# VH-VL binders against Protein RESPONSE TO ABA AND SALT 1 (RAS1), part 3

Target 1, 230 residues: Protein RESPONSE TO ABA AND SALT 1 (RAS1), of Arabidopsis thaliana (Mouse-ear cress) (o04515)
Amino acid sequence: MPNTSSSQSFTIFVDGWLIRHRYFVEQLMCASSLDETNRISLEEQQSLVAQFLSHCLQYYQEKFASVSLAGDNVFTFFCPPWFNSYAKLILWVGDFKPSLVFKLTEVSVADLTRHQKDRISSLKSETRRKEREVMRDFALVQQSVADPPVMLAARRVGAVGMVDGEETDLEEAMEVLKAGMAAAMNNADQLRCSTVGKVVEILTPPQAIKVLRTIGQLHLRLRDRDQERA

## First folded at step 1 (VH-VL)

Design m01 (framework fv_modakafusp)
Fold by ESMFold2-Fast, scan of step 1:
Structure m01 (fold): chain C 230 residues (1-230), chain A 123 residues (1-123), chain B 107 residues (1-107)
Amino acid sequence: as target 1 above (230 residues)
Amino acid sequence: EVQLVQSGAEVKKPGATVKISCKVSGYTFTDYYMNWVQQAPGKGLEWMGWINPNSGGTDVAEKFQGRVTITADTSTDTAYMELSSLRSEDTAVYYCARDWGYDSSGYYPLDYWGQGTTVTVSS
Amino acid sequence: DIQMTQSPSSLSASVGDRVTITCKASQDISNYVDWYQQKPGKAPKLLIYDASNLETGVPSRFSGSGSGTDFTFTISSLQPEDIATYYCQQYDNLPYTFGGGTKVEIK
């Protein structure tokens, strides 16, 4: 039986992480709703932003450890059961597409300067290029592991059983694919983290709070399981 | 073809509130930010704030925070600037000016301005 | 806030003269400067955007140059209709800030 302990351990971690996540999202919602007279201090705003980014980084650090130990179960992280059915349709390499952050920034912040818009536009172009690189590298891994089994199968036209050594070659190809999938996921997660971090660096603390609130709310919404009870 | 038409002159007493309108035509209202600029008699231009009519999001210069409210009504293609707790030093001409914001064609300046609304605060 | 220091505050020149106005930003604003013309009793009119680009319909005698912190606006051959106050404006960061203006009048 395949060992699912890495994905099970990650699920247990996430259950506790979500409790803290809901608390942070509520803090961000409160901070973003206060008028100018009642706004929390700049230092308190910067602290909240830093705390939330650290909270998000903890998720991806734990995911990295779990994915690196996944072995046979790396496929679980590409089709994760902890996301609702809608989320599964819009996922990119098992989680949100990094460039989605720019759309969330646009809908959350109306007061971007032209300089901030320029910096965001440049970052968006670079992020989309890096997204293409992740997909290209993954496609090369898929091609490198698909070709040998396909060619092997073609050679067996009319043969009744596997030739000596063919089973070993197929198993080797599968191990290469699993390693490639883990690498692709880790590269995608690194891009997700760096994109959010770089956007926050461009924004003022009040703007960052609004964006992080939206990102946090989206994470909760994508994990909302609308299952009829009866 | 692009027009920004502002409401008429206002005379207010100290402590009152004034609300100025800026009705637009000749373009899609929600595609452009709307800025408000103050010009005291014989003085220069001072930016007050902006609104994104598409989202309702605003930014207001620190000097005017707590006294200025900028709103937009997409059903009538009209932006509003409300200034409360009026003082004699608020006597000025107030302008609305559109800002294209950012899109694939690049950045855009304050390319079209309203004709201005004179607000006189006297006691 | 980014401060825009505009000079001179006023100048008098003859028709046909070359007029130069300068604007200095308190920090690096790249090329994010626009120039406006305001005639008495009228709203400002955009002349130059992004430091050096001439707005459509604006006469070619108007030009802009500069980057970073130092910007220049030039009228190569002053015409009577150019009598106005001219303003620079930065849009690198909020709040948007204007220069103090330069009043151009004929001798």
Scores: ipSAE 0.000, ipTM 0.395, lowest interface PAE 17.9, mean pLDDT 82

Design m02 (framework fv_modakafusp)
Fold by ESMFold2-Fast, scan of step 1:
Structure m02 (fold): chain C 230 residues (1-230), chain A 123 residues (1-123), chain B 107 residues (1-107)
Amino acid sequence: as target 1 above (230 residues)
Amino acid sequence: EVQLVQSGAEVKKPGATVKISCKVSGYTFTDYYMNWVQQAPGKGLEWMGWVDPEDGETDVAEKFQGRVTITADTSTDTAYMELSSLRSEDTAVYYCATGRYFDWLLSYYFDYWGQGTTVTVSS
Amino acid sequence: DIQMTQSPSSLSASVGDRVTITCKASQSISSYVDWYQQKPGKAPKLLIYAASSLQSGVPSRFSGSGSGTDFTFTISSLQPEDIATYYCQQSYSTPLTFGGGTKVEIK
């Protein structure tokens, strides 16, 4: 990056965030391993859940600020360098797909009540609908790249003898594309946050701790496998 | 050749439940949402809901919430629409319909339709 | 819910005439409008998808245009076999909604 970019600032933020993230994941692992006789208090369980959700929200708030300032670097958030090579194969709009949370809930919690299952089923349907709405925005952005005006502008980039008006038209087209991509990313991230929060609201504190542990471990695997070996 | 084949006409009494089937062939059942559309006699088309055969998740229009259950059986490649507490105004032709561009294209156009199932609700 | 207002509700035209049907969405739906033809006793048939794309096997006399909230469906030269009811549908978000339909008759 020639200058300090939003993606560079976000990468620096993530380095510190990951240290705190490892700490929270270890606390969740410890809490989820305790049997009923050694279980921490309900208040402590609720506090841990709230702290971890706040920690995750901080990540996406910082990402939102960075994406909003991304300008020419918005594309880096769709193919993020802070995720390992394996993780890039399973990304959806630059991060995890929100409906993955439901599969993580299913594998983490064996004791869901009928009422919880009904609420989760309803939320899953809503989340999948909203995922399609996010992808609609993303598809529109992708189509704008394939449209003749944007393709023509791209072909003229760096062309010797470009007239003054051609550069202005190209800059306008690029601004529309960048804004559309930033909006799609921010909408996707809002859905990620709301989906996790709503799932946690349906669960008991012990169940929530198990799900958040699994989510936290997944985030570490997506970020650390190729770059930070034990 | 893609085909959606629906079950035959039904005559029901008010308060009864009807269950209509839609058997698919010629494509991978789990790749596309199956939708249900109601058409009352001489009236227009009204979307009822869809099911994702891959995981059984559904979305149902508010008008039909509480009375409609939409399901999919991947072992027989068959979708079902069950409508309970039948009223005379439920007399209609019911269609199953699917399209090939969802998820990535987010287009819910229906290029394949079942032949329709007539449901008559009479005392 | 996104309301689709279709007009006219019916029309009568001569063979060879240009027929135009309009559809207005209650909010912007980009280009996510599809058009169907339904003949008596039959299931609907897709003619146009994504506002302007002609479905494979559909005659070129059928066309669509528009974006945002205002959409138009056109039959450039009406044929006897085009007697049917035509529906627009928004494919932008659930619940999916159809226009009220336009009955096309030959005089």
Scores: ipSAE 0.000, ipTM 0.419, lowest interface PAE 14.7, mean pLDDT 81

Design m03 (framework fv_modakafusp)
Fold by ESMFold2-Fast, scan of step 1:
Structure m03 (fold): chain C 230 residues (1-230), chain A 121 residues (1-121), chain B 107 residues (1-107)
Amino acid sequence: as target 1 above (230 residues)
Amino acid sequence: EVQLVQSGAEVKKPGATVKISCKVSGYTFTSYAMNWVQQAPGKGLEWMGWINAGTGNTDVAEKFQGRVTITADTSTDTAYMELSSLRSEDTAVYYCARVPSGYDFEYFDYWGQGTTVTVSS
Amino acid sequence: DIQMTQSPSSLSASVGDRVTITCKASQDISNYVDWYQQKPGKAPKLLIYDASNLETGVPSRFSGSGSGTDFTFTISSLQPEDIATYYCQQYDSLPWTFGGGTKVEIK
């Protein structure tokens, strides 16, 4: 039997993570309802927020480990088969676009103060700048790989095959591309985590619970739809 | 084709309320945010507020808070802007303008033709 | 609020001239600037989005550049139909704010 690939190991991890995730989403929904009737303390809300953020960080920490060990499987993380067909249309670097968090905040919270709105607006512009930085850095890696030696090697594949030196150059270029893709994914995931964390820091605990519930529901919708059809 | 069609010109007395409509066609109404922009005679453009037609969430500029109400009716694909406690300084052309309710970039790609509101005694 | 300072407030130029309009943001807004054209009695029309991207159907003589706090809008060869007021707008943060406008007239 072959060894489990990094992407396969990650999907096995996520199966267990989703069970805990459904539990946390249910707790966030319950906490939001209890807040409406003043039956949940501020301390309990803060604890739940911290627990859910830790749960999300565990997902991305495990993904980081899997991506870093992915080798050829890094391509799988950019078009992951574990996401449903709807999710695949809206992915950015293999997962949700960090600035989507601001849209989710808008749909979840109606009572933001002017101070909170100003802080969120500043964070949104910073996040969009960082998104462009991730894409630019990745584009530079792609352009470097497309250097003339690699292009020359590729042109010969159909006619004469590869000469010894050209095959080695292509293999080296492919390793550079895979490393660049892994770096782009890890940078994107770091931005995803930091954006969620910074938004939560701006919000009150009741507001944070509403946003995190929406984020948690999105994670479930992006993964469960195709599993139901399979 | 995308079209934003606004209601006709209004003449109001000071203290009155005006309600302007913006009926859309040619796209999925709930996929875009609808914005309202004021332009006083001979002056520039001033953003008043927006509504996300898909969620119903609104935001209104500080200058207009307490006087402006922005709503959307998804059954008729129509956005509304109500401005209350009218004063002579509210005499202006009011535009609706759509923005992709996405998150990559934001710009007013389509505008209504404008509704002239005159406040006079 | 982010202030957008647009200059000049008006200009007169001849057909074929290169026209340059500038906008300065009161804080770093990356490239989150759009440019609009407004002809007398008409609604504004989008020309440039994200500082430098030309909207579909807009003539190539229009261009934009800049990032951070300083932005430039250029008409490379002014045509009679370009008589209008031009506005920059930032969408980095709410409330969205417009520049004061630049009225472009033919001599």
Scores: ipSAE 0.000, ipTM 0.433, lowest interface PAE 14.1, mean pLDDT 82

Design m04 (framework fv_modakafusp)
Fold by ESMFold2-Fast, scan of step 1:
Structure m04 (fold): chain C 230 residues (1-230), chain A 123 residues (1-123), chain B 107 residues (1-107)
Amino acid sequence: as target 1 above (230 residues)
Amino acid sequence: EVQLVQSGAEVKKPGATVKISCKVSGYTFTSYGMNWVQQAPGKGLEWMGWISAYSGNTDVAEKFQGRVTITADTSTDTAYMELSSLRSEDTAVYYCAREGYSSSWYPDAFDIWGQGTTVTVSS
Amino acid sequence: DIQMTQSPSSLSASVGDRVTITCKASQDIRNYVDWYQQKPGKAPKLLIYDASNLETGVPSRFSGSGSGTDFTFTISSLQPEDIATYYCQQYDNLPPTFGGGTKVEIK
């Protein structure tokens, strides 16, 4: 029986998820390229959108479970080896920055109404505020582990002996930091999911299909490329 | 129960300003857009403008630009429409109407309407 | 602005009759047309949204159909309480625009 860490379990899940993901992206590409004569029904468009959102939610639900059980492996989710070199340049809390969704919407949809633009602008402001909240909350966790006893213990790590409680303080600080990192990742992923869902809610089904296609294609591009294995 | 309750009838002189209120209850005010519609005596419906109670952003029909101001007060769950430089042709019933999500996506239907406010402009 | 041309401007029919009203958009509005009923002295009431969907609580004798530029509203069996003016509206593009209305009267 193989011994699998939580990050390895997540990677195994993603291998199967990517097969289904490629299928959905192809469906979205086909649906977004059809002319009026061959356009699928509104009901079919809505169904495809709902199915793809559910597919994306499954990814983040599995990631949540893996991060929650990660222990020492939580650091891996902040520096993920399953993303290629390009992805590492644009990561925010181990994955895409939620406000990137607005840029993808702008490049995917040319026919937004004034009302849709207003709603997107309001959502963009809220999303950026939430991004700042995630970073602020994590910064508070980092600050808490810089408590003077922990700093003293760190400075004495090379000393011949440790004072009473010094090792315990450092261990407790590490646990607080790992828990804080897991919380930050989970909060960031919730914001990623809610931002995509709220944007889709503002868009018409044909517009949503175009945006989701772009998001799906980006996720494929962020994963390992054959060239990077060399 | 969702309700939109408008202020009472107004009689104004030409050149005056009128401010109509639309008090909402039974739903989260900031979750829905509010539209204003004019109906002249014996005539049809004409859209005047819209406000996002969430952002405060407004869009006003070209015919009413420069004369209409739409606002929302989230502390009292009330939308307002001010029409200035009143003319006799502004004599009408004015409605507020919620932009509902009764359809799955935008654009949405006006699913709930206020009872209307009669404005008479006379010398 | 998208112009909504509604026909006829008025009609008279007997109780139990099938009543049909049409609405034509000046350009393609997909299925984003809504239908409202306005009784004398009252605010409009939404009956049909997105061309063919019946609003909750509205009697099944009311129906809508059409797509693109041509839309139809039907009352399958006219009742006395259906005396009203009916309006179509598009909200595919800003500004939302209404048809001129159809006054339905009982003979």
Scores: ipSAE 0.000, ipTM 0.425, lowest interface PAE 14.8, mean pLDDT 82

Design m05 (framework fv_modakafusp)
Fold by ESMFold2-Fast, scan of step 1:
Structure m05 (fold): chain C 230 residues (1-230), chain A 119 residues (1-119), chain B 107 residues (1-107)
Amino acid sequence: as target 1 above (230 residues)
Amino acid sequence: EVQLVQSGAEVKKPGATVKISCKVSGYTFTSYDMNWVQQAPGKGLEWMGWMNPNSGNTDVAEKFQGRVTITADTSTDTAYMELSSLRSEDTAVYYCARGLTIFGEVDYWGQGTTVTVSS
Amino acid sequence: DIQMTQSPSSLSASVGDRVTITCKASQSISTYVDWYQQKPGKAPKLLIYAASSLQSGVPSRFSGSGSGTDFTFTISSLQPEDIATYYCQQSYSIPYTFGGGTKVEIK
C-alpha cells in the first residue's frame, strides 16, 4: 500500500521506544546499586517501577495494534528484523518465552521470603500451563490449514495452469493462518506482560527494581546489533 | 458444549462453613484456570480467587485470605470453593467462571450458588 | 489493589440510542480491561476483552476503546434485550477488580 505498513510503523515506534528504554534501564541500574544509606525513597522506588512497567506495556500495546492490522506483516512479527541474530535462535512466538522471567527473578534477587517463593512457584506453574495453551491453540490452526484440499492448492502455487478456484482456496487458508498467528502472538504478548506484572506484585520495590533492571538489560541485548558477529 | 454446573443453594448459621462445587464438561478441565466471584444482594461483582486445576496452585484476594480454600478433583472434573467463619455479609451468590486467556477475563460462568447466612 | 471507578451508576435510554459507559483505573493498566453484561437473575456474560476485542458470538453494536486509565464501552444502537447491568474489570493484575456497574434501562 502507499501508506506505511503496520510493520514499518512499529519499527519506527521501536526506535523511539529504545531511547526511552535505555534511559529507564540506566535509572534502574543506579537505583539497584545504592546501599541502604543512599537508597532512594520507597515512594521514588515505587514510582520508578510503575514508570518502567508502563513503558513496557506501551511497547506491547503498540505491538498489539500493529499485529491486529498486520495482514501479510503478521509473519514478520514471528521472525522480527528488530532482533539480533542470537535472539532469533531463542524466540518463542516472536519474542522471549514468558517463563524466562522466573529464571531472571532467581538470578536477580537473593532475599526472597518463603511466602514470595511459594507465590512465584504458583505463578510459574500457571505461566507454563498458559504457554502450553498458546501452543496447543496455534497447533490447531496449523492443522486446519494442512487439510488435503488446502495442501493440494499450495502444491500448485506458481504452477502454469493453476485451476480457477485453487487460488481462492489458498487465499482463504492464508487468511485463517494469519488470523491464528495474530491471535497466538497477542496471547503470547499478554502472557509476557502479565507474568512480569504479577512477579512485580509479589516483590518488594527494591527487589522489583533488581528484576526489572535484569529484564531491561536482556531486552537491550536482544536488540543490540553491536553484539552480532560481523 | 462447555458447561459449568454449580451445587444448590445453602442456608448457614454465622460461624459455619460452606463448600460449593462447580462441575465442568465440554473442555479439558486442567487446561483452564477456574475463578470464583462473589455478588452480594443488589451489589456488584467481587473477585475472590482462582486456581490452576493442573497444579492445584491458588491465589485468593486479601479480603478472603484465611477464610477461602479453593480446590479441585481432576478425577471428577469438579472445582470447589470453601468459605469458613461465615458472617451475615457473606450472604451472596457465588459464581465459578473459566479463565478465557492468560489474564483475568472469564468466558464461561456457572449458574451461581446462593448462600444465605442468618441467625 | 487497582480500583475501577465506573460511571454512570445507572442510565435510561430509548431503543436505538447510543449508550456510553466509562471506567477509570486508579493506575495505568494498558489495555487490560474487560466488559461484562449481567441480566437479572443470570450469570454475567463476557462481551469485550483486552479493551476492544469483541467476544465470539457478541453483536457488533457492542464496542470498547481506551488505554492506560480511561476506558469506554459503547452500545451503538440500544435494543430491548440489552437491558442489563454492565461491569468493567481490570485483568492486568491480581486481585482482579470490577467496576461498580452501570444499570441500563429503557425509557
Scores: ipSAE 0.000, ipTM 0.434, lowest interface PAE 14.3, mean pLDDT 82

Design m06 (framework fv_modakafusp)
Fold by ESMFold2-Fast, scan of step 1:
Structure m06 (fold): chain C 230 residues (1-230), chain A 122 residues (1-122), chain B 107 residues (1-107)
Amino acid sequence: as target 1 above (230 residues)
Amino acid sequence: EVQLVQSGAEVKKPGATVKISCKVSGYTFTDYYMNWVQQAPGKGLEWMGWIDPEDGETDVAEKFQGRVTITADTSTDTAYMELSSLRSEDTAVYYCARSYYYGSGSLAFDIWGQGTTVTVSS
Amino acid sequence: DIQMTQSPSSLSASVGDRVTITCKASQDISNYVDWYQQKPGKAPKLLIYDASNLATGVPSRFSGSGSGTDFTFTISSLQPEDIATYYCQQYHNLPLTFGGGTKVEIK
């Protein structure tokens, strides 16, 4: 499998995606700042929401394709070079933690109905449950590298003599680990997308625009290299 | 080994406040919800609420709203349940219990504290 | 709130008997039900999660089944150490709710 060509291609994709992302965030900011008398139509609000969700889905679809093709690059996606150093400390399986969406919803929307709050509370519980499932599966994959045969093979690197077949066994174990890591990351990304989509379904279009604006702004801040210099 | 250790038994007067602690060890405190469950003498289990220690967000059952405060201290890996305006019907054993992930989408109370007996008497 | 109606409230059986407990949810909860065992003076212990999955270290004589609104918990061959109160619990919706419990005793 190519080590870097897929991640370089994804980086080029992301550069173009970020230009479109900034445009969508600007549209969401404009739409969210208008009072009732100047608000765009409900049809236009729904269209903007749908377009932004599609835009976000494209990112994760391309990431999945890159990971599936490269294999070796999966480790890069757990600590991506396109995120600033401060953001890397708060990442969960290479990107935002899905349940963060609920905090962003709470901060962005002051006029949630009781019915909406009940639905969001139920969804938050389900999302946290799924987050733990992802973490459990990820921990099991990571534990495989700590298993005695793999650790013993690793400890013998540079020794006077290696047992025949140890290098091949380690290489096979690494490929299994990469596949497991890729599966865990894909499951995390699917949860990110489904959580945002389900929250949007609970909200009115004006509320959804406010939440998506906040999510979009956060995404830009996590990729802002200037944060490392401050 | 994963352990949840609760504070000792309490005897309180009606109208008082009780605060029970649940100290955890053997796992990452912020990865799991902490639940509180009430069991009156000779009666069944009743869920009071839970906290997500990572962000401090809580959900409390309607019966206990306004009287229960659930908190978590991540520096000491300890969860707390405070019940105010105590009544005789609050006499019960109180349990903390961790919600853990098994299989696909599962939340289960896999580890429980030993329980704290609270007696409310005049 | 989702109500969990558990039956029977108590039963007496002999060692080696097949014991069946049922739990009915007031609305569809898919497979989001767990089963717990509580022995006198002790904290509850998880036996079954997600309606049918056996928790780690739990003997294979315990099993669960069901989906939607109707759930069943079975002990295939009752042992003396199984004398306890058993509870179902749903976690489909907040608030989390338990069944009333089934007390299992030896005849």
Scores: ipSAE 0.000, ipTM 0.447, lowest interface PAE 13.4, mean pLDDT 82

Design m07 (framework fv_modakafusp)
Fold by ESMFold2-Fast, scan of step 1:
Structure m07 (fold): chain C 230 residues (1-230), chain A 123 residues (1-123), chain B 107 residues (1-107)
Amino acid sequence: as target 1 above (230 residues)
Amino acid sequence: EVQLVQSGAEVKKPGATVKISCKVSGYTFTGYYMNWVQQAPGKGLEWMGWINPNSGRTDVAEKFQGRVTITADTSTDTAYMELSSLRSEDTAVYYCARDEYSGYDWGYGMDVWGQGTTVTVSS
Amino acid sequence: DIQMTQSPSSLSASVGDRVTITCKASQGISNYVDWYQQKPGKAPKLLIYAASTLQSGVPSRFSGSGSGTDFTFTISSLQPEDIATYYCQQYNSYPLTFGGGTKVEIK
């Protein structure tokens, strides 16, 4: 588990993480080319795959620490300002939808065996079931906002004649909502990481590198704000 | 001891159907894929298809699609290959061969083979 | 489909000779090549997998090398019991495909 960090520290972390991420994506592209000319060993490919998975896991661990340990505002992560307008329309609980990984695998790897296709099909079904579970839990959190006491309390925020007891009730309701949203986000991020990891376990090292390269490029495209002007 | 035992030789007329069995012992049947390979007299090896006994999923080479059905019975640890609409060109020895695919890894090759079943198609 | 071109189709060598068989894939297949030995009237036997890894129980005189498109199978010192047909096989993609075979005889 990473140590506590503030919202400002997380932003600084992400800036450095993106520089390292671009480096890893370039290394994955290079590794694919070297494999075609037999200039990279299986051990080197496995090492690069492991390093990249660790790099991706670090992002979500740091996000979790920022929200759960440092008390950063979880609402920000559901509508992150670093995502471009296109990305914001296709986000699922603040980031990519886990089942998208299967489409990325299809477009990246042409040489899947029937055994690999069988395992991927089973994992895809399991992932879609888990996606529904995350959305069900998120819907329950959203229902708490429709609770009349919470809605009535929310209407009085910033009002000139606010009653002291209503402030306490609103603060308590907001803490329950924040905790529920943080749990939903963490469950979604765990599903993202486990889906990518399980797909990599099914693939050979050269295939894994191709898929991870595509995933890495997608992360860069979703976070490239300048693409809104293309 | 790991062993694959196939059913005996068959003589069939053109247009008939043949069903060959491959009985497994000495390992967990559902842990390995089962391949079927054809070898015409004096010719080389040709892959026909495979089955995952755990899921029942199969894949068949294009040449044999529509004529080959591959099945597995986990209660008797037996794989089957059924070839219909037999032609004289189907005269061959048919082999079953296991192949291990585990998670991240490709198959390590067909390490155990059945003894082969001779099928003769003549009028 | 990936085509595996094996050469030569047959050879004759003396006991103790070094025998080399080659296999060429129609496209890059990394190291996903197996080698099999088939004696007359018998089922094939796996000798080498992943291009260069010796199967358990197989004599050390057998070896494999290569990657990408060009693969080599070698018997360092041919023995009488090595009389057989040898096949390469790719498992990079389905359908699995075999080379045409190389018949090894002693003379």
Scores: ipSAE 0.000, ipTM 0.405, lowest interface PAE 16.8, mean pLDDT 81

